# VHH binders against Flagellar brake protein YcgR (ycgR): the designs that were tried, part 129

Target 1, 263 residues: Flagellar brake protein YcgR (ycgR), of Thauera aminoaromatica (c4kar8)
Amino acid sequence: MAELSTPSPASPAPLDGGRGDELEKFTLRGARQILQLLQDLITHRGLITAHTGGGHSFMTAVLKVDEERGRVVLDPSPDPQANRRALAAPRLTCVTQLDGIRIQFPLVGLGEGQDKGRPALFAPLPAEMLRLQRREFYRLQVPLAHELSCLLKAEDLARKPVEVSARVIDIGAGGVAVVVPTGAAEFVIGGTLPACRLALPDGEPIELDLEVRNLNRQTQRNGTEQLRVGLRFAALPRAADTRIQRYIFKTERALNAKARGGL
Short names: E, the ipSAE of ESMFold2; O, the ipSAE of OpenDDE; V2, 0.75 times the mean of E and O plus 0.25 times the DockQ between their complexes.

## First folded at step 11 (VHH)

Design S8 (from P147 with E104N; framework vhh_7pa5_2; also named X77; at its last look DockQ between E and O 0.43; V2 from the best seeds 0.63)
Fold by ESMFold2, look of step 11:
Structure S8 (fold): chain B 263 residues (1-263), chain A 121 residues (1-121)
Amino acid sequence: as target 1 above (263 residues)
Amino acid sequence: QVQLVESGGGMVQPGGSLRLSCAASGFTFSTYAMSWVRRAPGKGPEWVSYISPLGGSTSYADSVKGRFTISRDNAKNTLYLQMNSLKPEDTALYYCARDLDYWNSGRFDIWGQGTQVTVSS
């Protein structure tokens, strides 16, 4: 659990039940913005993982933006089967990462043909592109040694107030996941937990409102049953956001130094 | 330090075959389109073949179509040219070239020193 992990640039952004609405502020829909971002992918020689569905993907690149025809030219796969899957797919989900920025966009209407006598894949320009800084999609797995906790102000079955000290197992810009003993409190997906307190190693605990996004029962190897509660930060103040990002950055740097054998 | 090193040239009789290779180092090979270019005695450079960065698109000069096959192994940072049914007019110094720009395939910024292919009886 203490090992640093991050989603691969090749993976689509996790769906977090309603997090799709939160991603709207990072979604580019202007034609000028989309053309410029595609051109930036060419300039930076960005390699793209194109997901075709069913767990299949292939590597590609934007070779050209044909603004006059309103389409992109993609590098076909050398694997003919990957090309057949791509052409049969109703939608390609393209993912890349440049300089700590995750870029994700759909392509529909993919076709094959030639450009200057060279085989290529073609698609209309995407109608939208996501551009996410790492902090917007990353979840740090909290090292056990840090013993991060969040005091939840929740309710029991009788709707009476209870306070539960929950261990934080992962943390990101948009929320935390915590574990509590089964039965410690009742949680309702979509419910709000006001005035909870997130304890970071430095400084005073952060008071914040949390929204319950998901619930999963887990059984530990020692037989203990726990409830994993996914919590979204509601109305997170900028100062609190800065402290959370600093914790994530410092922890990642420390874990990376250990992984490289630094002393 | 960016380098391209060709090998596999030699003498062969008409109708013979050779396989050229090009070892790339000092750059991210898989992000560049690559070409083979040749220079026959007394002539200027002639583009021979192209391959896209991820290897899914290839093209050939008319003079070599059906006889030559370009390929790449991005895990080994190596470009290849399989040359079959060789003719005396294929005699040339063959260069591996890094293409800066896929759609303007005439802009090569890095070249190898070349490997000599001689086809004669």
Scores: ipSAE 0.520, ipTM 0.823, lowest interface PAE 1.6, mean pLDDT 85
Fold by OpenDDE, look of step 11:
Structure S8 (fold): chain B 263 residues (1-263), chain A 121 residues (1-121)
Amino acid sequence: as target 1 above (263 residues)
Amino acid sequence: QVQLVESGGGMVQPGGSLRLSCAASGFTFSTYAMSWVRRAPGKGPEWVSYISPLGGSTSYADSVKGRFTISRDNAKNTLYLQMNSLKPEDTALYYCARDLDYWNSGRFDIWGQGTQVTVSS
């Protein structure tokens, strides 16, 4: 009985640089932005597919960002051959996903070494990072204190209707991202969730239809797995849109005031 | 529920070998650095070994260097510690621990119950 080697999930191919002009708006070149994004990869424990060329890749992670030395520390592969390929490559193309957003960045000048007696791969900080935020609209990160929720009408594995109360983590004119417990419901990308209820602080919940656009499993710091669901507003009444926009605006103003040291 | 369960401890003679295992559940094991920590009678906890999420980076305390080998099987959600050339000084309760961060070793957020290793003639 030939053990059918489950095909390793096809490592997402690097985006070819040919769409240069369209990708420029998604390219981060600011040192602070790059550092933040790399730190976010660490915080969210994002695994990275590092492409070495010739159809070869290996899995890695950002272990540390060394700002003082201007370098990123990567987890070596347990495969020595992969590491040799990586070191021989003139460029690594690193691909990952954070919150459903594809991130791609080059690393040049890869070396091996040790830090604190730990083997690691080292590279200078990337000069640029591509963050493909397909979001047509700005999304506000919802403060935890606001406790925004969305009641999702979904189905379980048995196709039985279930209602799931989901925390809203971000909101924009085009939709919301929510977090649900793993296994709470089954979601299908492109599927519609009808007659959901978005709870805003300023009044009664808004009834709306939602389309599932993205699914991302996330491991929290405490080790709990959560499912992040990106949802598009499929049909948003004008009155609802106005309320959402008002909430976003008000919240942004408050956050900005707080950031400026305003009481 | 996040859980670590150690096994493989026992009594061995000096110079003997043991292999400890730690079964992880309730979290994405492959995204966490892991460590072994031991506590000898009357002593504080001592860090023993570290392994990175993908297993490409390992480190050891000087007291066990060259004798112990840490490894992991991410497909099985299992951490291992091969202990060779055991000494009486290696007698301790051995814990599997989840590292809170990847590089700053010494911060752990999850611990197993431990497995007892006794090295005695």
Scores: ipSAE 0.864, ipTM 0.949, lowest interface PAE 0.5, mean pLDDT 89
Fold by ESMFold2-Fast, scan of step 13:
Structure S8 (fold): chain B 263 residues (1-263), chain A 121 residues (1-121)
Amino acid sequence: as target 1 above (263 residues)
Amino acid sequence: QVQLVESGGGMVQPGGSLRLSCAASGFTFSTYAMSWVRRAPGKGPEWVSYISPLGGSTSYADSVKGRFTISRDNAKNTLYLQMNSLKPEDTALYYCARDLDYWNSGRFDIWGQGTQVTVSS
């Protein structure tokens, strides 16, 4: 069974559709909120990557929000082929970033025309827009060499207290994902694990309370079964938040430097 | 340091052609709409042409429509104006201008020094 990476908020790639439940709290559905966010894209000059399907995309921008006609006005591509693909597509998936916040929304019913003497693409206002704060969405894939671990205070199958050292596979400002051997402990979605200890490479373990958010069973290539547990930081002191963010930024910077060196 | 520098002006006979260039620096060129504005001797400024941030949308003053073509190369941070079938009335100092409004062209905050175009026999 293949493992999937969480895309970066800065990535132009569309978000995983299977994460609908996790993303609902970041989804705007109010007409006024949608109009305001689209106006913010204009005001802050947010460029948009519009995905037309089949691996194709083009760069665009919101030029105007037409409230009277209930539509958004988009900058056409200077490439006529890209515009033809967009018009033929059943939907566009639009991805942008504003001040580190990932924004994604669908457009359906794209048309072309001219307004105020200018060529433009038109689409009805989206019914929903996803707005993900970089802090809330971004998950750093933890390098295996860092051997990051979290000591979980949980219960075994017989409901007896147990301490489990779990490998941290990803980390963000809002939580961690860990892997544990099958049968090591029982987890209940919404349950709290108090006084767990997160070990970062530099300094003493961070004591924190974790809330179980999701559970996924995985079978590795060697036949070993593991449980992936998604954990939210229930209460995070400022000092702990600072240390976690410093680790994330420092590691991102090192990974980016390595990627640039590969050029 | 935000800067716009025009070039490519000169003297040409009626019916001739010129290509103006505008080199932009100090800002993210691809996120701004751009315009060309001209000023003839003894006249006020006249808006000539507009181009959207990614270049897919353009518009022109009636006086130049069909004769001038605006374009941009966002990779080179450069704006162009191709001027064909030039008339004596096109004689002016041509300015590159950064346009703050994507849709209602005319809210300019940064201008170049201008490049002189003279159309005469």
Scores: ipSAE 0.650, ipTM 0.866, lowest interface PAE 1.4, mean pLDDT 85
ESMFold2 (binder alone), look of step 11: mean pLDDT 86; pTM 0.874

Design S9 (from P90 with G106D T107R; framework vhh_7pa5_2; at its last look DockQ between E and O 0.43; V2 from the best seeds 0.00; counts 0 for: pae E 2.3 > 2)
Fold by OpenDDE, look of step 11:
Structure S9 (fold): chain B 263 residues (1-263), chain A 121 residues (1-121)
Amino acid sequence: as target 1 above (263 residues)
Amino acid sequence: QVQLVESGGGMVQPGGSLRLSCAASGFTFSTYAMSWVRRAPGKGPEWVSYISPLGGSTDYADSVKGRFTISRDNAKNTLYLQMNSLKPEDTALYYCARDLDYWDSDRFDIWGQGTQVTVSS
């Protein structure tokens, strides 16, 4: 009876040494940026896969950032063996996703202890965090209060034309990300959605063609599944571009002013 | 709809055991810390036990330490409390609560309806 050696799940290939130069643009090294991103992970309660090497990994989460001590507090594994491996590892490679963007960061100097009398893992703040935003353009997170929407002309599973009103969650010079209810339409990466309508607060909707670039199914905190669709502006009239840019700048300015306590 | 539903309560003699369960729905259970809180007659709420999102960290009130064990099954969206060596002082309504200790000043934002535990001879 030949013991069918179940092929060990191939360790995700280390992100191939892709051209070091291309990754640098996605690498955060600023202390403030790192702290913000870690805080975002906490806020969004993102689960992290921590790789310990040798094909081993465990699930964890950032519970808090201790800025005073310059460390992150991690949720230990319920598996003592996993924790032992983690502590013995010279480096953890942490992988997670936030808003459909892959985030990767190293943790070095992992230790165990107690936080508020609770077992915890600790590591110094990462020196760098990789945020693989394959976006050519900065995208503004759209304030919920603005209620930006995009009417998508798509097809359902039966290839019947459907119109889906999607909430815009981020916008940039190159495109938008929207959220649609699961099952509302069928989207194909590389597909074009013609004659869509982007609604901005400052006037009539902008008619534009959109190309589907990314699809990400997300489970909301409330357990509802949503589909995040990354869309590129396929054909944007100059006037529309100007309006979009104006909106972005105006909104950014307002957000920055608010953050500075000016509003 | 976000919901927590406790079960497993009952009447037991001193020294007896009970296992409480809490079924969670309407949110990603595995991403939240959970706690048990109890309220005895005529007393305020008392925190009993804590468990981290992935279950690697647990904490207990001194009054129950060594007797109670908190656990979770994230695949089943269920929180548990094994209660051993029960005492009359453990008589209370036991609540399951979503615990935001690390994130918010209001530590508990979602509560179940509670399950009654009565320890009596």
Scores: ipSAE 0.783, ipTM 0.910, lowest interface PAE 0.6, mean pLDDT 88
Fold by ESMFold2, look of step 11:
Formats: sequence, structure tokens, C-alpha cells
Structure S9 (fold): chain B 263 residues (1-263), chain A 121 residues (1-121)
Amino acid sequence: as target 1 above (263 residues)
Amino acid sequence: QVQLVESGGGMVQPGGSLRLSCAASGFTFSTYAMSWVRRAPGKGPEWVSYISPLGGSTDYADSVKGRFTISRDNAKNTLYLQMNSLKPEDTALYYCARDLDYWDSDRFDIWGQGTQVTVSS
């Protein structure tokens, strides 16, 4: 059963706050930088997914920047309910791409009115914008066949040390997500797991300090309960970063070649 | 090939209706605003109607307001103009045009060949 093609990933969903430390260095806060990036979006006609919360979103575009009034002018939705949700939301999280670079920014204080005698939505210029190359936001879904693992140095319910071998399910520049059996250890959001060991195929395991960012209980297809643990690299030496990026690049290249060779 | 092709014109009696279509190809239709423009015999071009890229904002010339409705189907790359209560004064060659109004360029950069609408008894 051969694959005909693998579409490029579309990623309209916001990057969550659990990656905040990793993303701060890519945050633009200067008024002129923000204005220029918005103008670039307009010039390249970037379509924007605006997230209103509760799993709702709508498509929009920045039609212009009104520098004199310090506002962006947005294309309203043809769906009146989407417009009502947007106007009621305390914050829109806007996500788009510009030439493969991911752009994300908040809009607060959204209002409606007219521009050039036409319906439009307005908001003050954002106070910040994220501008990320693919490397900075991409998470590789680790192929099951690779059996990538991370040895976690954690604690049990009695606060006693325990080592848990966890399967790595995704990996990126700033961290990994792993799966462990429920009850194998106790994890606390914000807690640090020192001297964990990440096993990559190309050498000795990498010793890393990890920080717990999120926890999600999940039920497998066979009914087994497991815990998904999102882990941030607390400090990543350059050599370790290089090995991780090499793994990601080689794996993605192999996956892409397999998909194309199957046609 | 960037192309706009109008259709749906014809002869109709005063008070009648027509629906014009414009098929777009060769560009990302959903990222552009679009307009209808008409040219009556012996007259220069007259802007008729505007629609924003996602379709949430529309505008009309005073002469057609309340009688014409612009719409778009971005999945089909098609622009429409529903024309009701037609008058002899609406007799013209109707063009769809790619509208750059918000981009500070010459407003209409790509035009179709037009479709003739004739309102006569």
C-alpha cells in the first residue's frame, strides 16, 4: 500500500506558554520592528488564523496598518458568529507564516467599525510578535521503529529516587515529550529532573537536566493509561544541541525520501 | 497564466435578474480582494462592487446598492455578482478585476475580458 504524497505540515495552532523561555529570544517588542513585520505580512498577503479560545478560530488578514491611530485593520469573517466570538474574546492569538517563517502575535481590544466605508475589525498594534524559523518551533514525531528513549531520574510517591525508562514521542530544539506508565513516578510541573539520559542512535546517551512543563493523562487504543510528560531542556550544551538537530534532520530527510520513493 | 474569465451576461427585460460569474486561475484567489467594474456604451469605467479577501466586507456603488449582491467562493476560485431589479442604465460590459485597494498600487491590476449585460424591452 504505497503512499502517493506527504503534504507539508500546516500549523495554524498557537505555540503554548509551556515553551515561553525558549521563545523569548525570538520575540520582537520594538514598535518599528513590529510595524515592519506587519507590513511584510500585508505585502505577502499572509492569511491569518485568529484563535478566540475554546477551540474556536477564524480566518482573517491584515488589510493595512493605520500608523496614525496605532491600529491594525483586519478582514472580518463572513460568518457573523465568528465575528461575535472574536469581539467577545479578551484576546486573539493570531498565527500565520511568511515565507516559511512562523509569525504569532496577540491582539487585545478588538473592535468593529468601518474603514473606507467598509466593515472592518480593528485592534491596537500588538505589543509583541514572535518570529520563528522552522527549526525554532518544529517538533519531530519520533518514528516508533527508532525506539528513542530517555532515562528519567525522578521520585516515587514516597519521595525516593526512581529511574524510569520513557519512550520519546516527539523532540525539538527546546525539549522532548515522553510517555511513561501511570504511577511509574511522581512528576510536578516546574520540577527539575537532573542528570537524565537521552539515548540517540549515534553515540553515548546525552546527560541532560530536564524541567517538567506539562502532564497529560492519555488512554491508548488498547485501554492502557499512560502519562505524557512534556520536558524542557534546562540548559543544553552546544554539542548536545548539535546531536539533537542532526538526529532531527536525518530522520526527517529519511522520512521525506521514503514518502517520495513510494511514488 | 493569471486569468479572470467572466460569464453569465445576456439580454434581460427591465426588472429582471442575472447572475454573473468570474472564474479565477493562476494566482491565490483567497488572498485578494475583488471588484466588479462596468463600462456602459460611450462612458468610462464605473466601479460597481467590492469584496474583501475572506468575504467579510463588501461595498457597492450608490447606483446599485440594494439591487446587486457581490459574493465569492474561495474553494471554487469564483467571484459572483447577483443583479436584481435591472434597469436600462445597467446595460454595460461587466468586468471582474483583482483589487489592490489596500496595497497602495494602481487599484486594479488584472482584468477579465468582460461579459455583456443588456437590459432592454
Scores: ipSAE 0.464, ipTM 0.810, lowest interface PAE 2.3, mean pLDDT 86
ESMFold2 (binder alone), look of step 11: mean pLDDT 90; pTM 0.906

Design T1 (from Q20 with E105T; framework vhh_7n9e_1; at its last look DockQ between E and O 0.01; V2 from the best seeds 0.00; counts 0 for: placed apart)
Fold by OpenDDE, look of step 11:
Structure T1 (fold): chain B 263 residues (1-263), chain A 119 residues (1-119)
Amino acid sequence: as target 1 above (263 residues)
Amino acid sequence: DVQLVESGGGLVQAGGSLRLSCAASGFTFSSYAMYWGRQAPGKGREWVSGISWGGGSIAYASSVKGRFTISRDNAKNTLYLQMNNLKPEDTALYYCAKQDYESGTFPYWGQGTQVTVSS
């Protein structure tokens, strides 16, 4: 029978450890932060390229975080050879992207077993996770179950005012990232979107001004193109800031509790 | 009893596309890796693609890489194979397969669906 091979992930090669000092500020070492990020990968079904060395890699995903046992459960490859390479590797370098942010983390001590009668790969929780966040503030990945939205007041290609309802994918003290359909509006980096409305679960929408900070085109798994827009809060009222912070903390706690098996 | 029923095959011109489906029953579909295989006339069976039970890990034969896409819908107990840029050499009977975890073998195959690619 012809052997199966893993698709060559278009995923970027692992970052070389030689940039250690520059990357330290983006390295998470806190247990809570690591758990949260792993949970975010689960929640958002982040596909991971696992590099086994020697130019070999396979696709996987974090299926579960077992906090009690201090391990992650990974989706095994349908290619037995890939799994053998993974198990033989002294270190697995996992690379993924979540909402435009590159995430890289090592796994050491990979083993195979079963999760509820299903084949799985297991590894101890990573000691560190690299999250290349360009933003000054921590960003909470918004759970898919949370329907956070932002009504953007923007302009179309003809400079006609348009309102676009955008899904919020991450939120922090400094701003939000949203996704909009491609062509829904024209965004200019450095441009201000006045009198936008951020909808939080805990009450009335917050009216605020937003500054466009970055634009990233993303192709979804279904082939649909979306535009990710990074937005900074411009002149955020104190009351709004408090509400946003409260939401972030509450959500983070809930996610952590879930990751711990508490929900 | 494990049942696998393939569909979606047919005659297509080179460069064309087909989407195969495999309806699974008689087992917990979401707990098993699923595979596509094919058998060309006068040739042995070969693997085409596999997908993990979690759906996060995928593999392809080198001959179909970049052209075929495997996917699954656990809610529908259905495996899919999107075949693009089909070639005459892709002509085969395509099978859906389930692995037996105990033996590691593939005792469960459907009847297959015929794919014929004309030059």
Scores: ipSAE 0.637, ipTM 0.861, lowest interface PAE 0.7, mean pLDDT 88
Fold by ESMFold2, look of step 11:
Structure T1 (fold): chain B 263 residues (1-263), chain A 119 residues (1-119)
Amino acid sequence: as target 1 above (263 residues)
Amino acid sequence: DVQLVESGGGLVQAGGSLRLSCAASGFTFSSYAMYWGRQAPGKGREWVSGISWGGGSIAYASSVKGRFTISRDNAKNTLYLQMNNLKPEDTALYYCAKQDYESGTFPYWGQGTQVTVSS
């Protein structure tokens, strides 16, 4: 369901705003690397969501790269208002994917014009492009049949310990997201839940410390309110990391086999 | 319209204490986790502390743990921060923030109240 999402890191982002240096290693700044990545987007016909600010965006594509003039040519929107917002924006944040890898880049100095007699948008080549290819950004959506659960050692309204068995809805190298009834316990971003137990299908539960990173509310069809709690692994032991990676890999292979069998 | 009004700042000597308040309106205060943050001149905003909607879960930045105490009064729609044993490095504009359960974070901060700690 599209209503549940992880928050985007942004300045002044909460607890993760100080982690901007970790994204630097995924940032391409070489002209040849940028040109090649843009050409790959053209070749693979990558659709780009261009964000103009204020919650507005439009769909576009890179039509060509003009290496000689150092600029990129974009497909204009059929919506004239979207084009006006793009031209007025001080910065256009372009987001797309290539082979499952998230690509993000800024465009500044956007202008309008013609390309071989067709309407087009123009901008100087971006000075940088972000290509997020790390296992830590991947989150596996946990199949319901696995009934993956995490026993949370949390606190109630009276600040007394309470154990809550929470269903795990996604899992990655860096953490899990779980769902709990709103009244089951109290949570706050930055809160630490020590000695929780993650139950994977094979083997004994993993004991691990968790930190609350985000909190969303969702109303179920029956009117019951639930919390989606995004949890980061704190100081994950190597053995626990290995078991989690193994679970993710095995489950992905099983899901991919089912998708192929549906051909 | 959501409104957060911080007060209680001032000038204090190192080792002293201050109590900040954040008056909230425009939303059901008791349904939301609340946060304190701060911003020193020329620096980014820094998370300081948070408290769950009912007060059952509380968290602090390591730099203030043991010195600061967050609390809330849901009947008065007010968030508090008791700051003890203040240090010059605590000098900052202090903001309160409201949980946003749609984005999952707390992107909105009040205007702030200045705390200045002299040696």
Scores: ipSAE 0.748, ipTM 0.927, lowest interface PAE 0.8, mean pLDDT 83
ESMFold2 (binder alone), look of step 11: mean pLDDT 83; pTM 0.825

Design T2 (from Q20 with S31D E105T; framework vhh_7n9e_1; at its last look DockQ between E and O 0.06; V2 from the best seeds 0.00; counts 0 for: pae E 2.2 > 2, placed apart)
Fold by ESMFold2, look of step 11:
Structure T2 (fold): chain B 263 residues (1-263), chain A 119 residues (1-119)
Amino acid sequence: as target 1 above (263 residues)
Amino acid sequence: DVQLVESGGGLVQAGGSLRLSCAASGFTFSDYAMYWGRQAPGKGREWVSGISWGGGSIAYASSVKGRFTISRDNAKNTLYLQMNNLKPEDTALYYCAKQDYESGTFPYWGQGTQVTVSS
């Protein structure tokens, strides 16, 4: 974590609207758990974004853990300026992913040296690591043949209501992800979209309130820019929840049967 | 190279007002949603407010709704937070932040500006 007086690069939840205490349950502080997680990063050859503050970062990796000295060994940047910024920074905020799980940890006391005659960066083992598991919110990737859509009741740049028909690309018990053209509407993380309509293949559309949880930009083959919008279901009636879970289960079963029969 | 510089903090009595500014450079400001966050002494970071790239969608944390107003001036590359009816609980270091749309994370934010509200 960053120091209170020093700005740090973003983490998976730096702008958590009331989730500060929830991060504690994802925080590893035991030495054994920290060593195992670092070893897992080494084994998977995970690339790490190390943030030095002021919007600067560089790519690195944990090369090994020196248990005798209580240190991690990091790959230096090929850019000498990035290395100088890292050594001058009071703290590095390291961000990476392992099996879809976001990992974040601070390193303090970064130093330079050599490992087996090659330049390397060293830091004491982190005192804590965040392991932000999101797997409990499984997301089925929606088959194209189902043509699931969600009618969004959003706002345009003048803050006037607009309706956008968005293709659903994944769905889970807690929400959906959709794709919309960038100019179709205005979105902000934390924004709410009341009375949207989710169209499932068998039955009437489900009316539900949605909250924007993430935004990602992408480009289609024709060069058109689109946004991937991650949406959370708000207070969902049990009947609607049951229909969504039934769709997910039935679709998973059909996909599994097809995969096994198709070999 | 993204740069975000906050200003406008200070010491103020409870019930007072402050207006924070965030000067942005190194990116096309009008293409991005922008956010304010804060960190109080002894507490974790808290999301405060966000505003979409054109200003058409705005969101607030429940703790500040009705008291704080986020705005932006895309011609001046500046984000604002008008804070009214300030409470001692609002005492914090306030930062503006920019999302990285490709990763969905918030790797860009400024040094912050201190707001201290006396009772």
Scores: ipSAE 0.464, ipTM 0.839, lowest interface PAE 2.2, mean pLDDT 81
Fold by OpenDDE, look of step 11:
Structure T2 (fold): chain B 263 residues (1-263), chain A 119 residues (1-119)
Amino acid sequence: as target 1 above (263 residues)
Amino acid sequence: DVQLVESGGGLVQAGGSLRLSCAASGFTFSDYAMYWGRQAPGKGREWVSGISWGGGSIAYASSVKGRFTISRDNAKNTLYLQMNNLKPEDTALYYCAKQDYESGTFPYWGQGTQVTVSS
């Protein structure tokens, strides 16, 4: 049978340690901070690219933090070769992003085992975690007052076309995150939603194709369940990209000005 | 008894898309890595994609990388394969499989769903 291979890392290559001094201010070393960040990764189901060296990587996720044992539980690859490489590596460099912030952390001492009868990878808690906000990873949290929306052309369970008006909660150069009522439509990761309409405050809606990249069910404080959908811009015209970028920059400036007491 | 039922196959033109589903029953779906395989006429079985039990780790055959997306819904006990930009070479019987952790083998798979991609 043909062997499986790991998908190409969607995440950029690890930052070279040579810039150590510049990155120190972005490096977390506090045990509580590390634990919190790992918990945040769990909560948000952040996908991690684990680099094993030699140009190899595999996708994983933090499944659990075992504070008692001081270890993190990682999702093993369905590719046995990836797991072998991981276990043989002296160090894993884990790269991910959360809320538009790049997160990078090393794991040393990887082992394999079982979590409740399920295969798992284990590593001691990282000694440090880099949290770096870069423009390239930046996602603007959309102010509620802007009421950005995206009209999604999707399908229901019966594969009937449905239109769902979704609130945009964050936006970046590469895509948007939206929230929809649970059951409003059926979304499939990797599926394309054609001819959607993104409404920006500055003019007519932008027509664009969206690819479903992430699905996260969230329960609101009021007990209502919502579906967060991460969407990638599959085909974005240049003019649309410019408008989106302009909106992001303008909004960011306004938010920063407000934070500084200027508004 | 472990049951896997594949669906969503059909005839599609090159460049088209299909979404396969695999309905799982008879075991705790969320505890197992799931796989898609395929068998083309006159060829042996090959793995297409796999997804970990946690859903955070994915692998693909090189031939389908960037075109196919595996996903799972544990609440629905369903495995999916979104197939985009289909090629004639993707023509095969597609089946989902569950690994046996004790043996490391794949004794459980469905009847499959036929995917035919015309040129």
Scores: ipSAE 0.806, ipTM 0.929, lowest interface PAE 0.5, mean pLDDT 89
ESMFold2 (binder alone), look of step 11: mean pLDDT 82; pTM 0.825

